# VH-VL binders against Cytochrome c oxidase assembly factor 8 (COA8), part 3

Target 1, 167 residues: Cytochrome c oxidase assembly factor 8 (COA8), of Homo sapiens (Human) (q96il0)
Amino acid sequence: APERGAERRDTAPSGVSRFCPPRKSCHDWIGPPDKYSNLRPVHFYIPENESPLEQKLRKLRQETQEWNQQFWANQNLTFSKEKEEFIHSRLKTKGLGLRTESGQKATLNAEEMADFYKEFLSKNFQKHMYYNRDWYKRNFAITFFMGKVALERIWNKLKQKQKKRSN

## First folded at step 3 (VH-VL)

Design na17 (from n42 with light chain A31E; framework fv_ebronucimab)
Fold by ESMFold2-Fast, scan of step 3:
Structure na17 (fold): chain C 167 residues (1-167), chain A 122 residues (1-122), chain B 111 residues (1-111)
Amino acid sequence: as target 1 above (167 residues)
Amino acid sequence: EVQLVESGGGLVQPGRSLRLSCAASGFTFEDYAMNWVRQAPGKGLEWVSGISWNSGDISYADSVQGRFTISRDNGKNSLYLQMNSLRAEDTALYFCAKDHSYYIGSGYFDYWGQGTMVTVSS
Amino acid sequence: QSELTQPRSVSGSPGQSVTISCTGSSSNIGEGYDVHWYQQHPGKAPKLLISGNSERPSGVPDRFSGSKSGNTASLTISGLQAEDEADYYCQSYDYSLSGWVFGTGTDVTVL
């Protein structure tokens, strides 16, 4: 499809524009919350001269974001589905309909819902334990690679300064 | 050029021990998780063990837990598998595989060695 | 330990399409972990064919494609060629095992 707002030009100068088109990002962008995971995605900017180490860091951050979104989308859908099934089952056992006379969604009392929450947490305890373990592993490594990238950038700046002084 | 070269395989009697090595080159070894995968003659692939970039996380297949020990030496770009109490069922070609990730579970095996054959027989 | 389920063999003629399924459980593919595919020619080491459900590494022809839905992943080989005759393995991570699981493997025969 054609892009609106674009202008034709014969020659483009070397360098970065102050304003980037909506379909291109000059910086990392934070999007709206995902419908299923409720997490806000980050759209990563890819530098023209990205180093292999910078590419590794970016890919690790992207992989971690995808993993995190997949986990929470699945968890939220599973929780909602099982909660609804539990409520429907208990209402059927009591001989009650799914909605009140006022048209409001029928609910169980706090004591009955506590049974569901207890069962859900117990059933998912190991899953959440593995999630927490992996979450910390991923964040630690991202932090470590961020440090490596920072050191690489410092080293490159020192090399540039030394070269300027030598010339 | 990324290369993984396994060694240490051979013929060994049941109940004995064997140590496998994998020499890595062509990439920053210390930044990636490493794995051992085996394949019995005429059978499929079976993951054996994995180790994270800093040896902080290690995992084993149930079939080898308590008998095998994975380790790495980042200064020597080498991965090891110490195999104790060997059984006939451990007979297989053992592959060294590089993970695309620093940790176990989020990557994929982007490079593989050619394998070293371990035969456990009386 | 638990493996991902693949058909034992699949056959096709040159130019046809074949699809290999890979079925897991709630602790691996069903949990949302990515599926990766490896190709192994006789006497050779496995080679990465598809990563992250559908991404092709450099050098892999576009006739190879991957997809995933629920607890099942699929590898499709379109325009089947003689060189595609090999064993194919899917792979995913299993959080309950804290480790990797491979598929049972599929032998692709080009008639």
Scores: ipSAE 0.000, ipTM 0.560, lowest interface PAE 11.7, mean pLDDT 83

Design na18 (from n42 with light chain A31Y; framework fv_ebronucimab)
Fold by ESMFold2-Fast, scan of step 3:
Structure na18 (fold): chain C 167 residues (1-167), chain A 122 residues (1-122), chain B 111 residues (1-111)
Amino acid sequence: as target 1 above (167 residues)
Amino acid sequence: EVQLVESGGGLVQPGRSLRLSCAASGFTFEDYAMNWVRQAPGKGLEWVSGISWNSGDISYADSVQGRFTISRDNGKNSLYLQMNSLRAEDTALYFCAKDHSYYIGSGYFDYWGQGTMVTVSS
Amino acid sequence: QSELTQPRSVSGSPGQSVTISCTGSSSNIGYGYDVHWYQQHPGKAPKLLISGNSERPSGVPDRFSGSKSGNTASLTISGLQAEDEADYYCQSYDYSLSGWVFGTGTDVTVL
């Protein structure tokens, strides 16, 4: 089944960036924010005469996008879960229910929430540091391939000029 | 058909050197990361070293760091492992493995060679 | 080097289901790196069985399935058959080692 791989993902729900570009689009298209990662996916335009090098660049960018989406989907799920647990725990300690008299979710004040954010950032510092390292590695590779594609396009234009001049 | 053929293994004395080669065919070699994985007799798999498509990123297992050097020649579709200061613990079948990705850490090993046996003993 | 932890062996009768666990740490599976599975028959090279936690390569029967939760991944073989008797290895990437780590390996015996 085409959806078989999506059904078998077992970590935090990963956003499936399935969307269609506007009619007659011949450029890259940016979609709405993914439900889980809150990142906007890019749908890459595939030219009918895409070179092997251009295909490599596109696939690398697609792989990097998928990796990035997965990381932030997992991070956001972990953050939301731990935030909910923290709020629940603190409200229980204060002898308060999860809802206000008006039926809205009970909240903690800014000072109490600051404790959560400080603790969350501290314990996730190493994880974010290594995410940034991987992000730089991936972007270096993308930049390198972008340079190669640019050079290929320049040489193709020069080749076109040579043929035009010789005729 | 993707093929990976390792060579260069053999019997060698401790402290000596060996150079392993892996000849690749059936895919665009220059587009993918490549890896060396070893397996001691009766033991499990141990990753040894990896190299990105353009040799811009290279990594080693702690057990071989400073002694082994991974390299590739994209013009010859070949991967190499220079093994120096060999120890008895390096005795293993050495596999060449193709990464699904252009760089180390984001893919998986979709094709493996049959391996070349390295025996380090007196 | 740090390895991913697998049970040494699991066994079952034909037609039964067996599950192999693979437990890592916060720097590999727990960080969010995918888990891949390899099958190795005696005297043969490993063969990719599951990629990206749960994806099956062409030619792998659908009775093989993978899943991942937290810092543990699992491989399940349903409808166990004689040809499934082999060693199984999980694999993930570890950012603290800047390298790949394999599981300790599980020997599946079909009784």
Scores: ipSAE 0.006, ipTM 0.596, lowest interface PAE 10.5, mean pLDDT 84

Design na19 (from n42 with light chain G30E; framework fv_ebronucimab)
Fold by ESMFold2-Fast, scan of step 3:
Structure na19 (fold): chain C 167 residues (1-167), chain A 122 residues (1-122), chain B 111 residues (1-111)
Amino acid sequence: as target 1 above (167 residues)
Amino acid sequence: EVQLVESGGGLVQPGRSLRLSCAASGFTFEDYAMNWVRQAPGKGLEWVSGISWNSGDISYADSVQGRFTISRDNGKNSLYLQMNSLRAEDTALYFCAKDHSYYIGSGYFDYWGQGTMVTVSS
Amino acid sequence: QSELTQPRSVSGSPGQSVTISCTGSSSNIEAGYDVHWYQQHPGKAPKLLISGNSERPSGVPDRFSGSKSGNTASLTISGLQAEDEADYYCQSYDYSLSGWVFGTGTDVTVL
């Protein structure tokens, strides 16, 4: 069977699960911008003694990153497709070819492209509003679990000190 | 072993109320979103409502908005659906479903209960 | 009513391959949300068959595979067997509804 990462790359790619950090990484590693989302992925360092609570926080952060990557990869692909279609339609109305005499793609000036940007922004306003709402909800839980992990780490350090003194 | 057991279904008259319960075991209930899904006899699946891990996010299908209330008691590992102003079209088998995620919309339904039948007729 | 469109039925003989499509809209599948698949045998609760477009849970045979392209997801059952006779539902999240949507369901008949 084809692997999950390869299949997702072909259709609506998420780069996060296929991302490899530099050799000997002992910390979170920030990668290059993803080709489709243009977001820099974070590869999370997994300590050998990761607690269940730390695992939950990491998975939550990974899930949020994947959600962001998928959203923006799809938006960028949609933007590129609609932009190309807009340029082609406007060039046809002008009686111009899709290529210049040098063989390069014909382009529209900034004034002409302003119409496209206005339409794209208005069309996607509601979609971005829902994205922002979900982002706030996700940040709330990430912050909550970060607090839980911090308390767990403090408690574990206190336990270690007590054991060390009793030995 | 993950188990979800629904209860509270039965025969009710239109306009009346009914409360469904779902008892969860075998996982850390407070860490996951929970959902209600219904299926009318011989028909397909319809998502009814969802609630996030801490009750901070709740959502409903348009067909039940304003009539049904989802809630959870994390101390009792229980999910509830309060159904008011019942209509004939609410007749269905009601499933409790566990989300794989903390939030509504990020996961998938990895475990389902057996369902409890709600019949709304005069 | 369900939001995602599936064929009402597909049929095949043992050993053949069948594919079920699931078509969504701009607020769900096309928006980049993953598609999940559930199998339901008569009188039983649905069971997770495919998660995240193409991942198989433990215990699901490799005969089942999923894919997604644009606004359409597909479930393929290769080497069709009698026990595959069931209803199949796709599912995705819809951001405009702030909730889950299921497909219309497909009845798979093994002849």
Scores: ipSAE 0.012, ipTM 0.629, lowest interface PAE 8.1, mean pLDDT 84

Design na2 (from n42 with heavy chain I104F; framework fv_ebronucimab)
Fold by ESMFold2-Fast, scan of step 3:
Structure na2 (fold): chain C 167 residues (1-167), chain A 122 residues (1-122), chain B 111 residues (1-111)
Amino acid sequence: as target 1 above (167 residues)
Amino acid sequence: EVQLVESGGGLVQPGRSLRLSCAASGFTFEDYAMNWVRQAPGKGLEWVSGISWNSGDISYADSVQGRFTISRDNGKNSLYLQMNSLRAEDTALYFCAKDHSYYFGSGYFDYWGQGTMVTVSS
Amino acid sequence: QSELTQPRSVSGSPGQSVTISCTGSSSNIGAGYDVHWYQQHPGKAPKLLISGNSERPSGVPDRFSGSKSGNTASLTISGLQAEDEADYYCQSYDYSLSGWVFGTGTDVTVL
C-alpha cells in the first residue's frame, strides 16, 4: 500500500481542512505550505458579530486564496509531468533507456535541462500573463472592499460615540 | 428567492437594433458579475457577453463583438444588452445569468432567467 | 472550435450509470479552469447541476458527480432515473477568448 496514498490528479478545491489553527484565536492564522501549491493558506477568523460587508470581504479573500492555490497546484503538476515527458523524450532520442545499467533512473545534465526550462517558460508565457491580469483584478476588488470595511468601522465608532453622548 | 426576468425580445428585421433588459431581485446585484447567454432554436448554449460588478471588465463573444453592447445599472438592479446590426443567425432565446463571483470569469452561473426570444427575420 | 467537445447523445436504462465527457484545450480546462455542469429540460432554463468540477448545489441528488483530469471533465449520473432525461452542458472559462465557453451539449435518453 503506498505510504502517502494516491495523490489527486486534479487540483483540490481547498487544502485549508488540512491545517489546524490555534484553538482560541481571535485573528487570521497562516498555516503551513500546501503540499501541492507550496502556498501558505490563511485561516480566516470569523467574528461573532460579522457585518454583511465584512462577510463579503472575507468570502472574496477566501475565493481568491482558493483560486490562487488551484492555479499553482496545477502549474506544479504540469511542470512535473512535462519535465518527466521531456526527460523520456531526450533519453529516447539518444537511444538510452529510462534506467541505467545499475538500475538507477537515468538523468539529464543541467545544460540539457536548461532547454526544458526555456521551453516551459515560453509555452506558459500567455497563461502567466492572464494569471497576472486576473490577480490584479482580484486585488483591486479586495482593496475596494477593504476600504469600504474600514469606512464602515470608522462610521460605526462615530455613531456609538455620539449616541453615548446624546443619552 | 433570486429572480432574473428578461424582457425586450421580439421580431426584428435584419440590420435593425433591439435592446434587452434583465431585472434582478433577491440578491445584492451590484456585487456580482452578470452574463448574457443565448440558445438558437434546437441548438446549444452560446455565451454572448459578460460584465463585472463595477463595469470595469467587459467581454464579448467574437460573433457579436462590435455589434452588441452590455451594460448595467446597479441603482436599478438591471442588466442590458444593446443589439445593433442584427443578423438572422442572432435568432435565439436570450438568457440573463448571474455569476457566483464578483469577478468576470471566476464563478459559475448559479441563477438563470427564463429568457426572452429574439427573432431576426424579414 | 470555441466550444468544449461533448458526445451528442448517451443512453441508459433506469438504474444504470452513464458518463458524459467534456474535452477542452490548453486555454480553458487544460489551463486549470474549473468545469461547471448545467441540466436543461425541454422548454426550461438551464439549472446549475455541478459547480467547481465536483461540488453539488443544494437540492441536487448525490447520484450526480463530477471530476476533472487534464483537458477533460466528466459528469457521471448513477442510478439513472426517468427525470434525468435532459440536455447536459459543461462550461469553463477560456483565457484566450477572455470569455466563457460551453460544451456542445449531450442529450441523455432514459430507455
Scores: ipSAE 0.090, ipTM 0.676, lowest interface PAE 6.3, mean pLDDT 84

Design na20 (from n42 with light chain G32N Y33W; framework fv_ebronucimab)
Fold by ESMFold2-Fast, scan of step 3:
Structure na20 (fold): chain C 167 residues (1-167), chain A 122 residues (1-122), chain B 111 residues (1-111)
Amino acid sequence: as target 1 above (167 residues)
Amino acid sequence: EVQLVESGGGLVQPGRSLRLSCAASGFTFEDYAMNWVRQAPGKGLEWVSGISWNSGDISYADSVQGRFTISRDNGKNSLYLQMNSLRAEDTALYFCAKDHSYYIGSGYFDYWGQGTMVTVSS
Amino acid sequence: QSELTQPRSVSGSPGQSVTISCTGSSSNIGANWDVHWYQQHPGKAPKLLISGNSERPSGVPDRFSGSKSGNTASLTISGLQAEDEADYYCQSYDYSLSGWVFGTGTDVTVL
């Protein structure tokens, strides 16, 4: 596979000018929500004269997007699976089947589900804490590199102005 | 082009301290996370500690937590490991490893130094 | 610290293929953290062999390939050559430990 994982196909964008959508002006564009993560991927435009610093920022943003999509796809699948197992276990304990007489999927009331949500959040507290820490670290670094790129562009404009002035 | 050179290893007695250094060149040091990895003679790789690009995030292996301190000086392109309360089981070759990313966890170790040997013995 | 499980050794003849498994847990490989592979020749520093489950760095032969499924990653060396005789380590991130974990290591013997 060309991408790191099958569930991240929607989050492995490649953006060069010739691959921009016809309806867009060869700029960044937003795709449909991923089936598993429910997040919209961003397809990054790559200018022909991209500096090494601009490339680093773009790759950092792409890598962060892939990481974020992967985390939420996994989290949503785990939540769904454990929720169904919890419901099945509780219904079995009550001597009830997995479906009602009408063929509908049997459910638990909000009070019973509150136990599951509390336990799931407690069980995943450390995982979510580390996710939040990494999310903030990633966004801090992106902001820092955005600042570096902005300074580089200002310096390049000053160089161009100085060069024009010399002639 | 990219080079990582460790130094500061040697023979030390149990309970004493030693400070390792890693001099980096050939890349923009301030933009990457850095790691220490050790390998005891004839044994496998063990991650020791990592530090983010700006020292804002630091992590340690449980085996060294509270005894070792990782730090960096971006102005000098240098990574450090202060090792206190050394034990015989800390005897290992200590590698400096460059992370591909600015943050701990999402990258991989694309460049490694040659290592510096630390022997803790009486 | 928690390690990823690898077979202690694998062996093969020149031209054959060998596969090294790397098994983790729900806090690392099972949580979809990428697996990276390193090759270490005797007396040398480790060298990055495979990054992000299956990507080859510049200079690594096509004979080396990686894959990942569930809690397990695999490194496959096809067309074994004498210079492939080395130790191989997998690596992943463990969010519960807030740190990196390496595999137990696998000795590849070519004969």
Scores: ipSAE 0.000, ipTM 0.505, lowest interface PAE 16.8, mean pLDDT 82

Design na21 (from n42 with light chain S98E; framework fv_ebronucimab)
Fold by ESMFold2-Fast, scan of step 3:
Structure na21 (fold): chain C 167 residues (1-167), chain A 122 residues (1-122), chain B 111 residues (1-111)
Amino acid sequence: as target 1 above (167 residues)
Amino acid sequence: EVQLVESGGGLVQPGRSLRLSCAASGFTFEDYAMNWVRQAPGKGLEWVSGISWNSGDISYADSVQGRFTISRDNGKNSLYLQMNSLRAEDTALYFCAKDHSYYIGSGYFDYWGQGTMVTVSS
Amino acid sequence: QSELTQPRSVSGSPGQSVTISCTGSSSNIGAGYDVHWYQQHPGKAPKLLISGNSERPSGVPDRFSGSKSGNTASLTISGLQAEDEADYYCQSYDYSLEGWVFGTGTDVTVL
């Protein structure tokens, strides 16, 4: 019931940046950590003369950033939700309310919480292994295109030098 | 605007091969993962295979692993499915589906073709 | 391949609300993967109805809504209309299969 409409605003495909980069930016801008993923977003500078290879590299980096943001936002949300459910379940089993006499959120001792952390980590071990595999696949492609873009820029500079020499 | 057109289906005998094609238009084909999904007459949807934007990530359903090969030609905006050692249970309408993501598992299927019918019978 | 479990059929009268459940396992929905929903009218290709648990694509009316909790996702159709009579499929990614899994499908009948 409390989870069915859960907050997950970072899943929307079309969104606007939450941070405000400088008005005149000629470089990529790094923003503050995202509320849910705790990762710093990069606002990519788009040059006026962006080549198709540069555009492809930027799109790969943007898509990978979005995927990475979604993965960690989801993991952090799942952790928080399952932690809360674990605490509520244990308190109910003990016949205790969700709040202390002082009005603070009731909690479990360190030994009881250690059981939750151990369970959560073991439960998510395989998922993290697949995340790492996918992270390497994405970074390999990005690195490869970084190389292509670097070679394109070198080639263009060589062409300009040859043209200047001939003129 | 976005269109996916499947072709290559038909009647084929068990043990033989067929090659399906999907012609894409209206989007930057080379940027997205592509998928094949099938539906047997009167039955539900079954994912068959997927391929990432650069062909670097390919996956298959267990039911077709080792028999089917997915491939793409980004220069021709085309997706292919080579189906070998066909069985009666492969009889289905085969849909081409565009992924919203560059890679398998990160998106959803935002556009579908109308499908091409494959009938495996003697 | 493992499928996501949906009820075979659901029915309602015009203007009413119906809900379709989609139950998975620890390797797909239970692992935190998003659930997507597709609508298929007879003789037509499936059409994306809900992406990322609850997001509506352009052109999908507000009366369609999605949610997810634990191993189960739900699609709710409020203000049921005659044109909603169709098959509905949920979909999620399964990391152990390294592939997509679809639900068994639900036939919605408008009485």
Scores: ipSAE 0.261, ipTM 0.717, lowest interface PAE 4.3, mean pLDDT 85

Design na22 (from n42 with light chain S96D; framework fv_ebronucimab)
Fold by ESMFold2-Fast, scan of step 3:
Structure na22 (fold): chain C 167 residues (1-167), chain A 122 residues (1-122), chain B 111 residues (1-111)
Amino acid sequence: as target 1 above (167 residues)
Amino acid sequence: EVQLVESGGGLVQPGRSLRLSCAASGFTFEDYAMNWVRQAPGKGLEWVSGISWNSGDISYADSVQGRFTISRDNGKNSLYLQMNSLRAEDTALYFCAKDHSYYIGSGYFDYWGQGTMVTVSS
Amino acid sequence: QSELTQPRSVSGSPGQSVTISCTGSSSNIGAGYDVHWYQQHPGKAPKLLISGNSERPSGVPDRFSGSKSGNTASLTISGLQAEDEADYYCQSYDYDLSGWVFGTGTDVTVL
């Protein structure tokens, strides 16, 4: 099978970017922060002799990364949109324009923005609780399969050692 | 090939119990979440219950919570639904569905069984 | 029971395009959960048609396409054919219910 590990930069569904790791990497590669989620993606190295168990672990880790990227890309987009709407609404209520005399976008001070942050956190409390619950479930599954892969690798080393002794 | 075969359906009186089974083959059963979905005659799909790969995460629709119990036996490649305190509104074709994911909520149902009919009437 | 909202019926002529909407809430589609689509012919089990908003499983014609924006997803069938006459269901995950929700279902009629 040809070596796989290089991907072009593209956007996935939900606006999550993809990155291009170095060709012929022998290890997992960590990319730059995603434009939308601000999380660093991991491109997983696929060994030539990947076992079915190793493949399951890799796919689980990749699915978890995609889920995490999609969640935070959506949260960041929602935050930015609602923040802009809040600023617009508050400025309109004050009778102020959306632009300053210099043509820059008008903004609110930290004290005024505190109302928005408190409302946003309160509004998204249940969603974030669900995220944390699912995050722990995913990490438990990953840890379990990592343990199974570790045991498989130990067993394979023992088998190789036995074969070397008989030769 | 992936196959899911449901069994255990039948005619049952209100207030009684029934146990459904789903026999899975063609994939590594222990690695995937499994779900029960029902469809009343002439009506739409309704998710009933789901169970993660290791039974560590289990969820139920509000309509069946406290009455139905989902379980699995990974050594037998089998999924079960114990249905207690059956009501007329539980009358439906019950499908077994394989999740693409190891846990509930992040996958999709890539394979479905043919279904087993449960009729609850006096 | 919670459901995603779909039109009861859509119809079209062979070769035309039809679009089915699926509207959710802030706890499912609006929360960023993917939308999946299933096709069900009369008397048959549902079959996965679209996964992850827009991905086609092997064997599904490219006439079927999906998209998602905000709290609404859409399934578009282009080049409508007689065999497309079926019920179509969307599906998403709901974090408040800690479970899956299906759409109300749409009957597609090919005239």
Scores: ipSAE 0.005, ipTM 0.562, lowest interface PAE 12.0, mean pLDDT 83

Design na24 (from n42 with light chain L97Y; framework fv_ebronucimab)
Fold by ESMFold2-Fast, scan of step 3:
Structure na24 (fold): chain C 167 residues (1-167), chain A 122 residues (1-122), chain B 111 residues (1-111)
Amino acid sequence: as target 1 above (167 residues)
Amino acid sequence: EVQLVESGGGLVQPGRSLRLSCAASGFTFEDYAMNWVRQAPGKGLEWVSGISWNSGDISYADSVQGRFTISRDNGKNSLYLQMNSLRAEDTALYFCAKDHSYYIGSGYFDYWGQGTMVTVSS
Amino acid sequence: QSELTQPRSVSGSPGQSVTISCTGSSSNIGAGYDVHWYQQHPGKAPKLLISGNSERPSGVPDRFSGSKSGNTASLTISGLQAEDEADYYCQSYDYSYSGWVFGTGTDVTVL
C-alpha cells in the first residue's frame, strides 16, 4: 500500500503556524482553500525515476498554480481593502459611525454597494482580460507537454518490450 | 551544456537595417520561449522582444514596436531579430536570452548569450 | 515604457549585509507577478541569481536571499564578499505592457 504521512501544521519562518500536505504520498494531494486566494492547492508527487520532461511538466504545473494563487490572493486583498475604504467613505459622508449600536460593522444597502462593484469591475476590466488570456495560454501549454510526456512513456514502454525480446 | 551565441552586430548608419541571429545548443530549443534584451553603453538592461515556443505569441517593447521583428526557426535552433529604421538610441549590446517557460510572462531568463554589439552612428 | 525602480547604488564592507529594493506598480509586481534577480559583472552577460521571488538556482550561495511584499521586492546579500561587486537587476512581467520589465539597476560596491 502507498505510504502517507499524517496531516500537520508546520511553523512558517515568521513563526506563524500553517497547514502542510501529507509527506511520503504516492499520489498528488489536494489541500484546503488558501486563506487569501480561496483556491485549493495541489501538492505534486515526485516519482523516484522522474524524467527531465516529466520534471518540466510538473514544474510548469506548479508555476501555473503559484501564478494563479498570487493573482487571486492579490485580487481578493485589493477588493477587501477598497470595499472597506468605500464603505467608510460613504458612512462618513452620511455622518454615520463605522459601527452599529450593537458593535457590529456598519454596512451599506445593496443599491449603494452596486456602485462599488460597478467601479471595481470597470477599474479591473483590463487586468481580468489579461488574466483570462494568460490562463488559457498556460492551460494550452500544459496540455501540450502532457502530450509529450504521454508519447515519451509510450516510447519507453516500446523500448522496454524490445529489450525484453532481445534478452 | 546550454550555449547561446549571438551574431550580426556591427556599425550601421541611422535609417538602415541590420539582422541579428542567435544560435542555440544544449537544450530542446522548440520547447522554450526566447527573448532579446539590450544594454546601451553604461546603461541598464532593456527587454526588446519575446517569442513563444511555437511563435504563437510575440511581444515587443514600445521603443521598437513597428521597427523590429522577432522570429525563430526551430528546425535550425535559431532566433532572429530584424531591425529596421535604426536610430542612435538603438546603440547597445544585444543579448539572446533563454526563457525557462514555453511562453512569454511566466518564466525567467536562465541562460544568456555574450551579446553582439550594434552601433548606430553617422 | 515600464521600468522597476531600484536605488542607483549601495555599498558595504566585507562581511556586512546590504539590501536592494525593487519597486513596481499595480500592473507588474502589484498584480502578483514574480520578481527575478540577475547579477552582472563588468564586461559579462547577466546571470540568474534569484527566480520566483526567493528561489536560488543551483550554485548560488545562500548569502543571497529574495523576498516580495505588495509592490516591492528586495534582494539581500549577507556576508558581503569582494566578488559580489557587480550590477544587480530585478525583473517582472507587466500585463499592461504585455512584456518583461527590468529594474533600473543597482551598482553594489564593496569598500
Scores: ipSAE 0.000, ipTM 0.556, lowest interface PAE 11.2, mean pLDDT 83

